VH-VL binders against Protein NifQ (nifQ). Designs and how they scored, part 23

Target 1, 180 residues: Protein NifQ (nifQ), of Rhodobacter capsulatus (Rhodopseudomonas capsulata) (p20629)
Amino acid sequence: MLHFPDPFATGPGPVIPAEALGFILAQGLRECAAGLGPLTARLGLSGADLAALRDRFAPGLELPDLDLPRPEAGPDQQAIETLILWRAGVATPEARWLAAILARRSMETRHLWEDLGLPSRPWLSGMIAHFLPGLAAANARNMRWKKFFYRQICSDAAFSLCLSPSCDDCDERAACFAPD
Key: E = the ipSAE of ESMFold2; O = the ipSAE of OpenDDE; V2 = 0.75 times the mean of E and O plus 0.25 times the DockQ between their complexes.

## First folded at step 10 (VH-VL; framework fv_necitumumab)

Design e6 (from y2 with light chain D31E; at its last look DockQ between E and O 0.74; V2 from the best seeds 0.66)
Fold by ESMFold2, look of step 10:
Structure e6 (fold): chain C 180 residues (1-180), chain A 122 residues (1-122), chain B 107 residues (1-107)
Amino acid sequence: as target 1 above (180 residues)
Amino acid sequence: QVQLQESGPGLVKPSQTLSLTCTVSGGSINSRDYYWSWIRQPPGKGLEWIGYIYYSGSTYYNPSLKSRVTMSVDTSKNQFSLKVNSVTAADTAVYYCARETIFGVVTPFDYWGQGTLVTVSS
Amino acid sequence: EIVMTQSPATLSLSPGERATLSCRASQSVSEYLAWYQQKPGQAPRLLIYDASNRATGIPARFSGSGSGTDFTLTISSLEPEDFAVYYCQQRSYWPYTFGGGTKAEIK
């Protein structure tokens, strides 16, 4: 039987950060079933990382692609991953897994919480506050998360190339402030 | 079969800068999957983690040493380096470089250099 | 920072005996605790990670247990090559911290 709640449930409920990982795995599995690529490519993790994450947060769940290596990433994904690792405030495997997952899912086009398969935006913020407390503290102005990531990597040339010289100056301001 | 090898002067005068380089062979330092750390051990004492550097150049330094420490990477030479400025006798230690796997088969420090003794004295 | 306290400081035993080494963290580090072995003149060697997982090539006589703040390394039957210094290290929080070590020596 499924370990995690139905992702189509719409009512308010407590944010349970550990269950958030279950929703994320479920979204990756739906995308695999839809032919969008292997689970490793959907979540930005190697099969070994996915197995370890599953064992901690969804024990017994059968996952595909556990023999595959970690996929390569483009410059923006690498920059966001590096930002999250640096800001995490902790050194735990969960923080590392989430750095990879959040960076990979930020490459998608919808709100970040939607592309993670989470029930709502508070689930994303609650998960980050729990597993990535330094990152939560760094977003003190409570920006939407994908907007925060792109603004941070855009303003810090040491992380990666920015698509524009400044988010304030560019015709691509909408891309810099895309909804999370 | 990754190997790490420390190099640098074994003797440094007080108030000067200690500089060490770690050369990595059998694997690439330009990788998203590893942190590259320096760890030191005063003679007869325990281990102190100094900090890490990532392939991107991002770093974290132990707050106990942060004001005096700089790390760098040179991906073209497959090397990373440590500088500790304003050294005193308390900085006398064996210095190790080490690899940590942060993605994949996640392990703490799985490869260490052999260590190099740095003595701070006049 | 997280203080890691190891006990005893010295463990005097004979080959064939069971060794039990303790490591205590000043606050919970979950399961993210490693054990290293260090022989004179050598770099530390990873034995156990995440409290209970043996690293590659580590003999089955080494086992780890615990979570939260209290951790144990057990060597079920000491071999002559096991007389060394053992360090624990937490990897939940920056900065990484090591225990002060337990020296296992021949009685």
Scores: ipSAE 0.722, ipTM 0.865, lowest interface PAE 1.5, mean pLDDT 87
Fold by OpenDDE, look of step 10:
Structure e6 (fold): chain C 180 residues (1-180), chain A 122 residues (1-122), chain B 107 residues (1-107)
Amino acid sequence: as target 1 above (180 residues)
Amino acid sequence: QVQLQESGPGLVKPSQTLSLTCTVSGGSINSRDYYWSWIRQPPGKGLEWIGYIYYSGSTYYNPSLKSRVTMSVDTSKNQFSLKVNSVTAADTAVYYCARETIFGVVTPFDYWGQGTLVTVSS
Amino acid sequence: EIVMTQSPATLSLSPGERATLSCRASQSVSEYLAWYQQKPGQAPRLLIYDASNRATGIPARFSGSGSGTDFTLTISSLEPEDFAVYYCQQRSYWPYTFGGGTKAEIK
């Protein structure tokens, strides 16, 4: 059984991609175990995608729901996923998986790095820098990622959402949406 | 099985717009799992990727052609199209449409149209 | 963009011989390298993807190897129908780019 480190026990060292994905998978598995839905729905990937992701970053890890199709995504989630893929600058399967995961987890209520199960925002930024370098470069002002995503899709005429519905209830709204 | 077929005029005059359509059969364009691409090949030369369009209408173009290329998708007709503006002799090529699978069984271009020759000439 | 360089430009061999085709990327493309076969008047056909996976319906005599910047397509024993142009393609970076091709011709 793979042991994922406690997010609070990890130091501020360089982000290791495999560890970052480990945290994400662990979070998804916890939610799955809690009855919140299948792992595919929690992370926005098909069973096949999850299997491939596992094989790449966590060989031997047993995952549920590997026979399930890709879950449906709402328009906001699709918009974010598309944005990430546009900005990524790379076309690797890893980038696509991460784009799907980031988009799905952006639908949750907390900060993106929290909902991903990462130890801190720098972990998220480091992971993005590694797998989605174009996206990292696009966020030149180091904007909070959820804010960055929604701002980008809001500026596109194809999308109407400008603010995450959960942000109104967030205690850190002022800090998160502070002027640049 | 999935089939792609290009259609459009085989002759275009310089400075005009090249317009092609790819019709997909045996499968739906309206899927999150695919990029739909255009690729061209000048006579006796190699392959150049032009760009892709997603089912949602999102596009990504080769920077070398970005300023002159426009793609569109019609999910109701199961078609996607390519426009190249201000064509020159350099745009003479066989144009292919192709499918890439980006989720699930991830593969590069496994389905191609037969290609259509477009000649730019006065 | 990633520059893909194929060598040799032309490969002259006889049926039954082993063919070795090279493809080099200007920077690492990991394993995300594909090989295509193109015959005159036809569209390219996918042979190998992810450096070493044979596409559906591709004969076992075709094999791919390599990672990073250097890749090889091997045809263990050439059949008459294998004389064609072969292209490599990277899909790690936008824009997708192809090699210049290797023409396998009959000696």
Scores: ipSAE 0.533, ipTM 0.833, lowest interface PAE 1.3, mean pLDDT 91
ESMFold2 (binder alone), look of step 10: mean pLDDT 93; pTM 0.951

## First folded at step 11 (VH-VL; framework fv_necitumumab)

Design f1 (from y2 with heavy chain V105S; at its last look DockQ between E and O 0.03; V2 from the best seeds 0.00; counts 0 for: pae O 2.5 > 2, placed apart)
Fold by OpenDDE, look of step 11:
Structure f1 (fold): chain C 180 residues (1-180), chain A 122 residues (1-122), chain B 107 residues (1-107)
Amino acid sequence: as target 1 above (180 residues)
Amino acid sequence: QVQLQESGPGLVKPSQTLSLTCTVSGGSINSRDYYWSWIRQPPGKGLEWIGYIYYSGSTYYNPSLKSRVTMSVDTSKNQFSLKVNSVTAADTAVYYCARETIFGSVTPFDYWGQGTLVTVSS
Amino acid sequence: EIVMTQSPATLSLSPGERATLSCRASQSVSDYLAWYQQKPGQAPRLLIYDASNRATGIPARFSGSGSGTDFTLTISSLEPEDFAVYYCQQRSYWPYTFGGGTKAEIK
């Protein structure tokens, strides 16, 4: 059985993708155990995808809800997932899984790295850099990821989520580029 | 080139255990990249997925067969096996082993054994 | 489990004709849909995966389309060797499930 470190005990250092995904799974499991919904709904993945993800990154980990379908996603979540996949520049299973997870967790209320159960934002950025290199490159200004996602999708005429088409005119600019 | 080959008794009596082995050649079972599955096909009927086993021993079985199915893997022999307990005539089928790629170029069952007919009869 | 429904059950066509096979899922399976060809006495052969990707060695006359619940396998011009049974399969949800198959037979 794999043991994942306590997110609060993890200091700065190189990001290990498998560990990052372990944190994400752990967070999902905690929420599942708390009755917030099935793991599939918490992470936005089908049971089959969760099984594959587990086997790839956390072999031997018992997961619930592996027989459940992929939950439906709202338009914002779908748009973010699509954006991530388009920007990723890769078509790997990991990219697919992570895109879905990031999109789903972007629907939560805290910072994305918090809602993912990661120790810090650098963990998230490191994970993205590893699995979604094109996306990492696209965020050249190191914008907070949730904000970055919404900024990107609102640039599409099909979406009206942005209050301003320019970051310079945005009241949330300072928050978007906070150095954490 | 990867090759799969099923082996085992072609005749099993009712209530006994069906036991088959899939031997993989041209590639290693000991890989994170693959699920190793069993699929069966009753004569003149469609395909039914039985379950998969991972190199680590992790398994997932079709709920319809879960109570009667056990899979195992022997990485040293590059084999994985299927056992079906308490067989009935309904278990008569051609049994296939197949490989699924779950990493990299993700593909479903791209390699199959030739299949082996198992007849359940008294 | 996801029910995969294929239609028609039998498709009678002549060589050179276009074949269109349908596969419907009881619920969305995204693009995790595969097509297999099976000839008598042989194991199924992967044709298409992820709804539209041709497997290695599969002729260009085979194409797949669709997403969600509705999928189509198209054979642009039937060759004599294409007369077989075709199965669709979803791998979006456990357990994996196959359609009932479409038999393409020579008219």
Scores: ipSAE 0.167, ipTM 0.713, lowest interface PAE 2.5, mean pLDDT 90
Fold by ESMFold2, look of step 11:
Structure f1 (fold): chain C 180 residues (1-180), chain A 122 residues (1-122), chain B 107 residues (1-107)
Amino acid sequence: as target 1 above (180 residues)
Amino acid sequence: QVQLQESGPGLVKPSQTLSLTCTVSGGSINSRDYYWSWIRQPPGKGLEWIGYIYYSGSTYYNPSLKSRVTMSVDTSKNQFSLKVNSVTAADTAVYYCARETIFGSVTPFDYWGQGTLVTVSS
Amino acid sequence: EIVMTQSPATLSLSPGERATLSCRASQSVSDYLAWYQQKPGQAPRLLIYDASNRATGIPARFSGSGSGTDFTLTISSLEPEDFAVYYCQQRSYWPYTFGGGTKAEIK
């Protein structure tokens, strides 16, 4: 069985990108057990996508809610998901699943790596570099990821969330500086 | 049952713009779950992927055509379109529109239009 | 760009024979490889996705195998309606690329 991270751990171990997806599933399961909603709602994917992700990256893990459809998403989640799909740099199913997961978990209030159930911030960056190399390249300044996402959607008129030439003029200024 | 149908002029003069529309029925293009693509096939030759458009309007174009291609989506008409500028005889092909599922059982192109031949000739 | 190389260009066999079609990628595409069948005057039809999964309604005589760079489509017993051109397509990298095709002809 994979050892799933304690979000309060102080030291990152070596990043193993394929194992990151197992930790993400485990975090979703913990939130389901805590009564926070079905797994599909916690991770932003349909039951069919969760089963396929599980079969590739955490085989044998029992998952609930596999008969449920993909939940609807608010405009910020949709914008981040669209950004990640567009910037991914690859066309793989796991890149698409991660686009949905990263967008959904960015709606939570803690650091993104914590809300993903990852052992540390380097695990988040390592996972993105491995599965979403175009996205990793786009964050050349190494900004914290949630801040990067909100800044990007704030400056990208294609998402209709910000028409300002800078993030400081965007009506989502607080979101542009949201924590990772 | 989802169906895709290409429409547009079958004959285009060199240096003009090729314009095609794909009409989608039996499903909505205003969906997070699909990419909408154009693929072409010159007579007697293989398939070339042109690019996709997403419901949001975001696109990716094959670098081989990138400077000449634009795509758009019109959710009110349930249509997406292709424009290829400055066409030459090399752009003569059967043009297909196709759907790709990106969420909910990720599959490659499972639905195709019947195709429309566009001939570039004076 | 990922180059997809199909062989042979033409496969001449009799009905009832086993057909084996090869597709090679210029770099690993994991198992994200699709096979399509195209008959004259028709759009391509999805046969196999993710290297080995049959699409809905595809007969069991069609099977796919391989991962990484080397992929195979097998038709266990060739039927007359299987005369067509077969294309492979990688789905790992933008832009999507297709192989040049294998034409299956009845001898």
Scores: ipSAE 0.781, ipTM 0.882, lowest interface PAE 1.1, mean pLDDT 88
ESMFold2 (binder alone), look of step 11: mean pLDDT 93; pTM 0.945

Design f2 (from e3 with heavy chain Y60K; at its last look DockQ between E and O 0.50; V2 from the best seeds 0.77)
Fold by OpenDDE, look of step 12:
Structure f2 (fold): chain C 180 residues (1-180), chain A 122 residues (1-122), chain B 107 residues (1-107)
Amino acid sequence: as target 1 above (180 residues)
Amino acid sequence: QVQLQESGPGLVKPSQTLSLTCTVSGGSINSRDYYWSWIRQPPGKGLEWIGYIYYSGSTKYNPSLKSRVTMSVDTSKNQFSLKVNSVTAADTAVYYCARETIFGSITPFDYWGQGTLVTVSS
Amino acid sequence: EIVMTQSPATLSLSPGERATLSCRASQSVSDYLAWYQQKPGQAPRLLIYDASNRATGIPARFSGSGSGTDFTLTISSLEPEDFAVYYCQQRSYWPYTFGGGTKAEIK
């Protein structure tokens, strides 16, 4: 039986990276069980990366689809992944895995933290602060993360694949900085 | 198997621009799984990472060289290039291109070119 | 940047002897430390990655250990072809940085 932490059991405190990743894996597995596709496609990682991630953060956890290659990604996903990798501030495998996961899950329709299966946005921010400190620092105004990603790829000339409008022209700009 | 090969002038005058190209064979540069890096080694000295370029053109440079370094990628030719502006004698080195695997079987620089010596001299 | 310090600068040994090379990082780089071998006129060759994993085709006499700031490359029994310069490299932080190298020379 998979042990997942109770999202409400831990009071306001520092995010535990392994727990955050546990929620993410749990969400992916639920979606797999629901027939939405293999875990690799759900999280944007190859079986090899998933296996390595598991070994580091959830040893002994049985995961499906570990023999599958890295799934294809659309241009927006690729751009976001590239951005996160570039902004990460570190070059660790953990940072790279999280970059891929965040990019893939940004393609879903809800808030990023929801689609990741996290309990709240602070969980997401805490996880990012831990694994991707450069990215955390870049979002100094605490913008909603999905919107932050799109703003970044749209404003940077290095990211020519942006399909989203500029944030400066967005009527809902204020909503991007709304409190949780 | 993947092979990398550096090419470019072996002699550059001071204040000019050093230009090198790395040609990759046996594999595609157009992949999300690799960083393509330049690394240099002055004669008799250690190794210095210059920077990487991603398939998308995204780059990261060593802060020590950032102001003088530019990298580019040509996926159609399966090549990536390095330019170093305003060179001095301190830029005399063997320049290597190398591949880093950043997804899948994550590994550091497992494929290298044989290196090319660039001498800065008047 | 992370400063990588290798010691000793030169290691003089005979074939068949055990070689121990040290690499120290100025701050923790976890286990993301690689070792390279370089022979004269050649590019560096990856020996060890993630502190202790042998790269493909690397003989079993090469082994790596350590985590955090202190790492060791061990050659259990030196072969004539093992006399070369060895570099460590961290890949936790940008920019990537290499040690100054240890030259293993024949006594």
Scores: ipSAE 0.880, ipTM 0.952, lowest interface PAE 0.5, mean pLDDT 93
Fold by ESMFold2, look of step 14:
Structure f2 (fold): chain C 180 residues (1-180), chain A 122 residues (1-122), chain B 107 residues (1-107)
Amino acid sequence: as target 1 above (180 residues)
Amino acid sequence: QVQLQESGPGLVKPSQTLSLTCTVSGGSINSRDYYWSWIRQPPGKGLEWIGYIYYSGSTKYNPSLKSRVTMSVDTSKNQFSLKVNSVTAADTAVYYCARETIFGSITPFDYWGQGTLVTVSS
Amino acid sequence: EIVMTQSPATLSLSPGERATLSCRASQSVSDYLAWYQQKPGQAPRLLIYDASNRATGIPARFSGSGSGTDFTLTISSLEPEDFAVYYCQQRSYWPYTFGGGTKAEIK
């Protein structure tokens, strides 16, 4: 691999959405080295998906745990993953990888961008706008992302509408994303 | 390994509701790793994606059909179903159910049912 | 939605010949393009995904190429069982859309 972004090298410069995935992989690797669990568990993806993500965004990077399956997820992680898949606005593999990663990292305690290993919140928002444009549009009030996810899934009626067959076409679309 | 099989009436009258069920064997539909889709093909014509259902009950429908379609999942029977209301002759087609892998080696439709012809008489 | 245009509509060739099938998207779909084969009375069969990856069990004579809007399926030397209809499908955007098909016929 000739180029791999150093997560500490970027300054106040522009957000480069494809590089965000390099920072995310680096954070997962640091947590593996710290003994917090296999890479699959840190990022919420199977080894097969991590290998494919690596091949696209960090070719040549050696990753551990590529023979492991995707770990089970608790109810909040599953709900956030489902929300992101549904709202992504695209059907691409990277949107699916990010749905899993964002849901898994939302289970951590710090700000989502910090727990993703990103340099700043604009990096998180830029990555989402690029890879998950429907999700970016849904957060029109620019809430912090973890707060946005929990408001969406904790509004029982609104989240039920988002998961039901009628939510896609409802003029009450705003009810799927509860206000502040 | 997995097998999909469509079932339902082969003849439906105009203005009625077309109902189909897909039975999955050799794998569970209660899984975060798959979408379960319906795709149709009018005789002698091309393919049209109708929509998918996820294990959670989450759905996405083709906008061309969305006002008339609903899908459901019954995890206890390992089945998912399609309803198309207010059918016309234009809904005459072979209906396929299909699996898409969305995690664990993301692939498009790798398993299809054999298809079932539904004729709308008018 | 993304319109997928396949050409030619019909391709008349003999066994042993090379087949080249074209698929064009109305806007970029990156490389998230699949090819399916369908024989009469049968369900479609996945051949190629992500433009160039062969699905499990697909013979090496099938290859795919392209990115963005222009994609090609190549069958290097046609076998008798390869005379079928071929569909492309984009999977970058909802709704998923298929091309209109290319029928490969024995000449």
Scores: ipSAE 0.841, ipTM 0.914, lowest interface PAE 0.8, mean pLDDT 88
ESMFold2, look of step 11: ipSAE 0.818; ipTM 0.903
ESMFold2 (binder alone), look of step 11: mean pLDDT 92; pTM 0.942
OpenDDE, look of step 11: ipSAE 0.859; ipTM 0.933
ESMFold2, look of step 12: ipSAE 0.837; ipTM 0.909
ESMFold2 (binder alone), look of step 12: mean pLDDT 93; pTM 0.946
ESMFold2 (binder alone), look of step 14: mean pLDDT 93; pTM 0.949
OpenDDE, look of step 14: ipSAE 0.869; ipTM 0.939

Design f3 (from e3 with heavy chain Y52W; at its last look DockQ between E and O 0.72; V2 from the best seeds 0.72)
Fold by OpenDDE, look of step 11:
Structure f3 (fold): chain C 180 residues (1-180), chain A 122 residues (1-122), chain B 107 residues (1-107)
Amino acid sequence: as target 1 above (180 residues)
Amino acid sequence: QVQLQESGPGLVKPSQTLSLTCTVSGGSINSRDYYWSWIRQPPGKGLEWIGWIYYSGSTYYNPSLKSRVTMSVDTSKNQFSLKVNSVTAADTAVYYCARETIFGSITPFDYWGQGTLVTVSS
Amino acid sequence: EIVMTQSPATLSLSPGERATLSCRASQSVSDYLAWYQQKPGQAPRLLIYDASNRATGIPARFSGSGSGTDFTLTISSLEPEDFAVYYCQQRSYWPYTFGGGTKAEIK
């Protein structure tokens, strides 16, 4: 059985991608147990995808509702997922799973790393750098990830959605580029 | 069962634009689970991936062809298309459309069209 | 781009014999390697994906192995219909790239 470490007990060491995914799964499971919905809906993946992700990064971990289909996604979530996939620079299943997860969790209300259940923002950035190197490179100015996603889908001609104002017009611009 | 079929002119003059359409039947293009790709094969040679288009219209092209390639999708007709500009004899090939599954079973090109030969000649 | 190199270019064998085809990547592609079979005048057909998974409807005599940079397609006992060109393809990195192919021909 996979042991999920205390997120507050993690040292300043390098981010381990498998552990990051462990935290994400743990967060999803907590929410599922709290009655917020099935794990598939919490993470934006089908049961089959979750099973495959588990098998690769958390073998032996029992997951609920693995027979459920991929949940529906709103236009914002779809746009963000497509953006991430497009900018990832790699075509691995891991990249695709993470793109779906990141898009889904961007629909939550806190910072993306918080809603993912990660210990800190550097964990998120490290995970993205590993699985989605093109995306990491695209965020060269170290913008908050959720804001980065929305800015990208607003400014890129490939997308028709714009739910966030221009950074230049935003009073919280400085906060969006705050250091880790 | 999903089926793909290429259609378009089999002969194109140099410097003109090659235009092909792939018609998908037995399944919907309007799905988050698939990339829709074009792949070509010059006579007697290997396979070259041209690019993919997503249901949303997002595209990714092979850098070797990026400057000359444009893809589009028409979900209402369940079709996606390929345009190659400024063609030369080097663009003579059998052109295939194919489906890639990027979620669920996550398989590479499991469904192919029969291919259509496009000859570039004056 | 990732360069995929297949060997041998041509493999001459008799029905019933074992065929071993090699595919090498210029850098690691993990296990995200596919094998296709192509017969004259036909589109490629997916045989193996993720290095070792047989596609739907593919006979058990076809098997794939390998990870990282070195991959092998094995046909345990060649059937007459197996004489064709085989291509490997990586899907770890954009752009997708194919090997040059191995032609399995009848001896």
Scores: ipSAE 0.737, ipTM 0.880, lowest interface PAE 0.7, mean pLDDT 92
Fold by ESMFold2, look of step 11:
Structure f3 (fold): chain C 180 residues (1-180), chain A 122 residues (1-122), chain B 107 residues (1-107)
Amino acid sequence: as target 1 above (180 residues)
Amino acid sequence: QVQLQESGPGLVKPSQTLSLTCTVSGGSINSRDYYWSWIRQPPGKGLEWIGWIYYSGSTYYNPSLKSRVTMSVDTSKNQFSLKVNSVTAADTAVYYCARETIFGSITPFDYWGQGTLVTVSS
Amino acid sequence: EIVMTQSPATLSLSPGERATLSCRASQSVSDYLAWYQQKPGQAPRLLIYDASNRATGIPARFSGSGSGTDFTLTISSLEPEDFAVYYCQQRSYWPYTFGGGTKAEIK
């Protein structure tokens, strides 16, 4: 059996950015097993990109849905993905994969680190600092990531897509801003 | 099959603005999956990446040129454009437009226009 | 920016010979390195991406290797159409940067 990191493990262990991608794949697989949709739809990537991500970060792991295309995305997902691509600071495949994954998982209702299957908020911030250094630098005030994304897409234009109830303007704020 | 074609004046006077357009056919520029880039090559020299534009209008410019460069996209015409301000003889080059795939099969520049020579001279 | 240094500047070889082209990055670019071929009057053509993957339609005599800072393009047996200029390009960091080129010439 292939090893998946326990996303709820606690303790003072270090954030290991490559293992964060293992947690993310494991969460997607759990959601597929729960009948929530194909892996491509859960993670916002084509089967080809998922296979390449797996080959680099979880070699040998069997994944479903590897022949499926990249799913369509609504306007908020597109805006967040565009923001992350623009701010990434690097051109690497993993930065591009994470732009898609972070945008897709930001459409869910819990805190972003929870919906990514990560053990804690420091794992999310550590992963972003490692793979998306420009994005990490842009969040210099260390805002919760969903709040940061929606604030950024609101403030960059005269009219904005900031009508999401999940992060700032709803009773779901606690789900977006889990404690460190 | 995607094709890219550069167009614009071949001669530009010093201190003026160089303006080029790339017309994309056989595919849509309005896509989440591609960057659209300009790359130039001075005669007898190597390649210099100028920057990319995304379908949304967001851009990244090579810092070496950033103060003088703007790019734009017109999705209704399936075109993207380059302006280089305050040109000098050092801006004489063959200018290429190119596509980069960023999702689906992440590849470097797989489609290039044929190139257009722009000469900066009085 | 990442400086890409290619060597040698010129290879003088005969058809049938093996060509070995070197590219060095000023800092690690992982394996996100591409190779292009350019013939006079033409746009560059993608040969290799991610250090070792052949682009669609590229003959098996072209192969790439390396990771980090040191990369190699190998042409196992030169054909007449392979005499051209070859550029490496890193794609880990903005801005993208190209090497200065290696010209493969008929001896």
Scores: ipSAE 0.702, ipTM 0.844, lowest interface PAE 1.3, mean pLDDT 87
ESMFold2 (binder alone), look of step 11: mean pLDDT 93; pTM 0.950

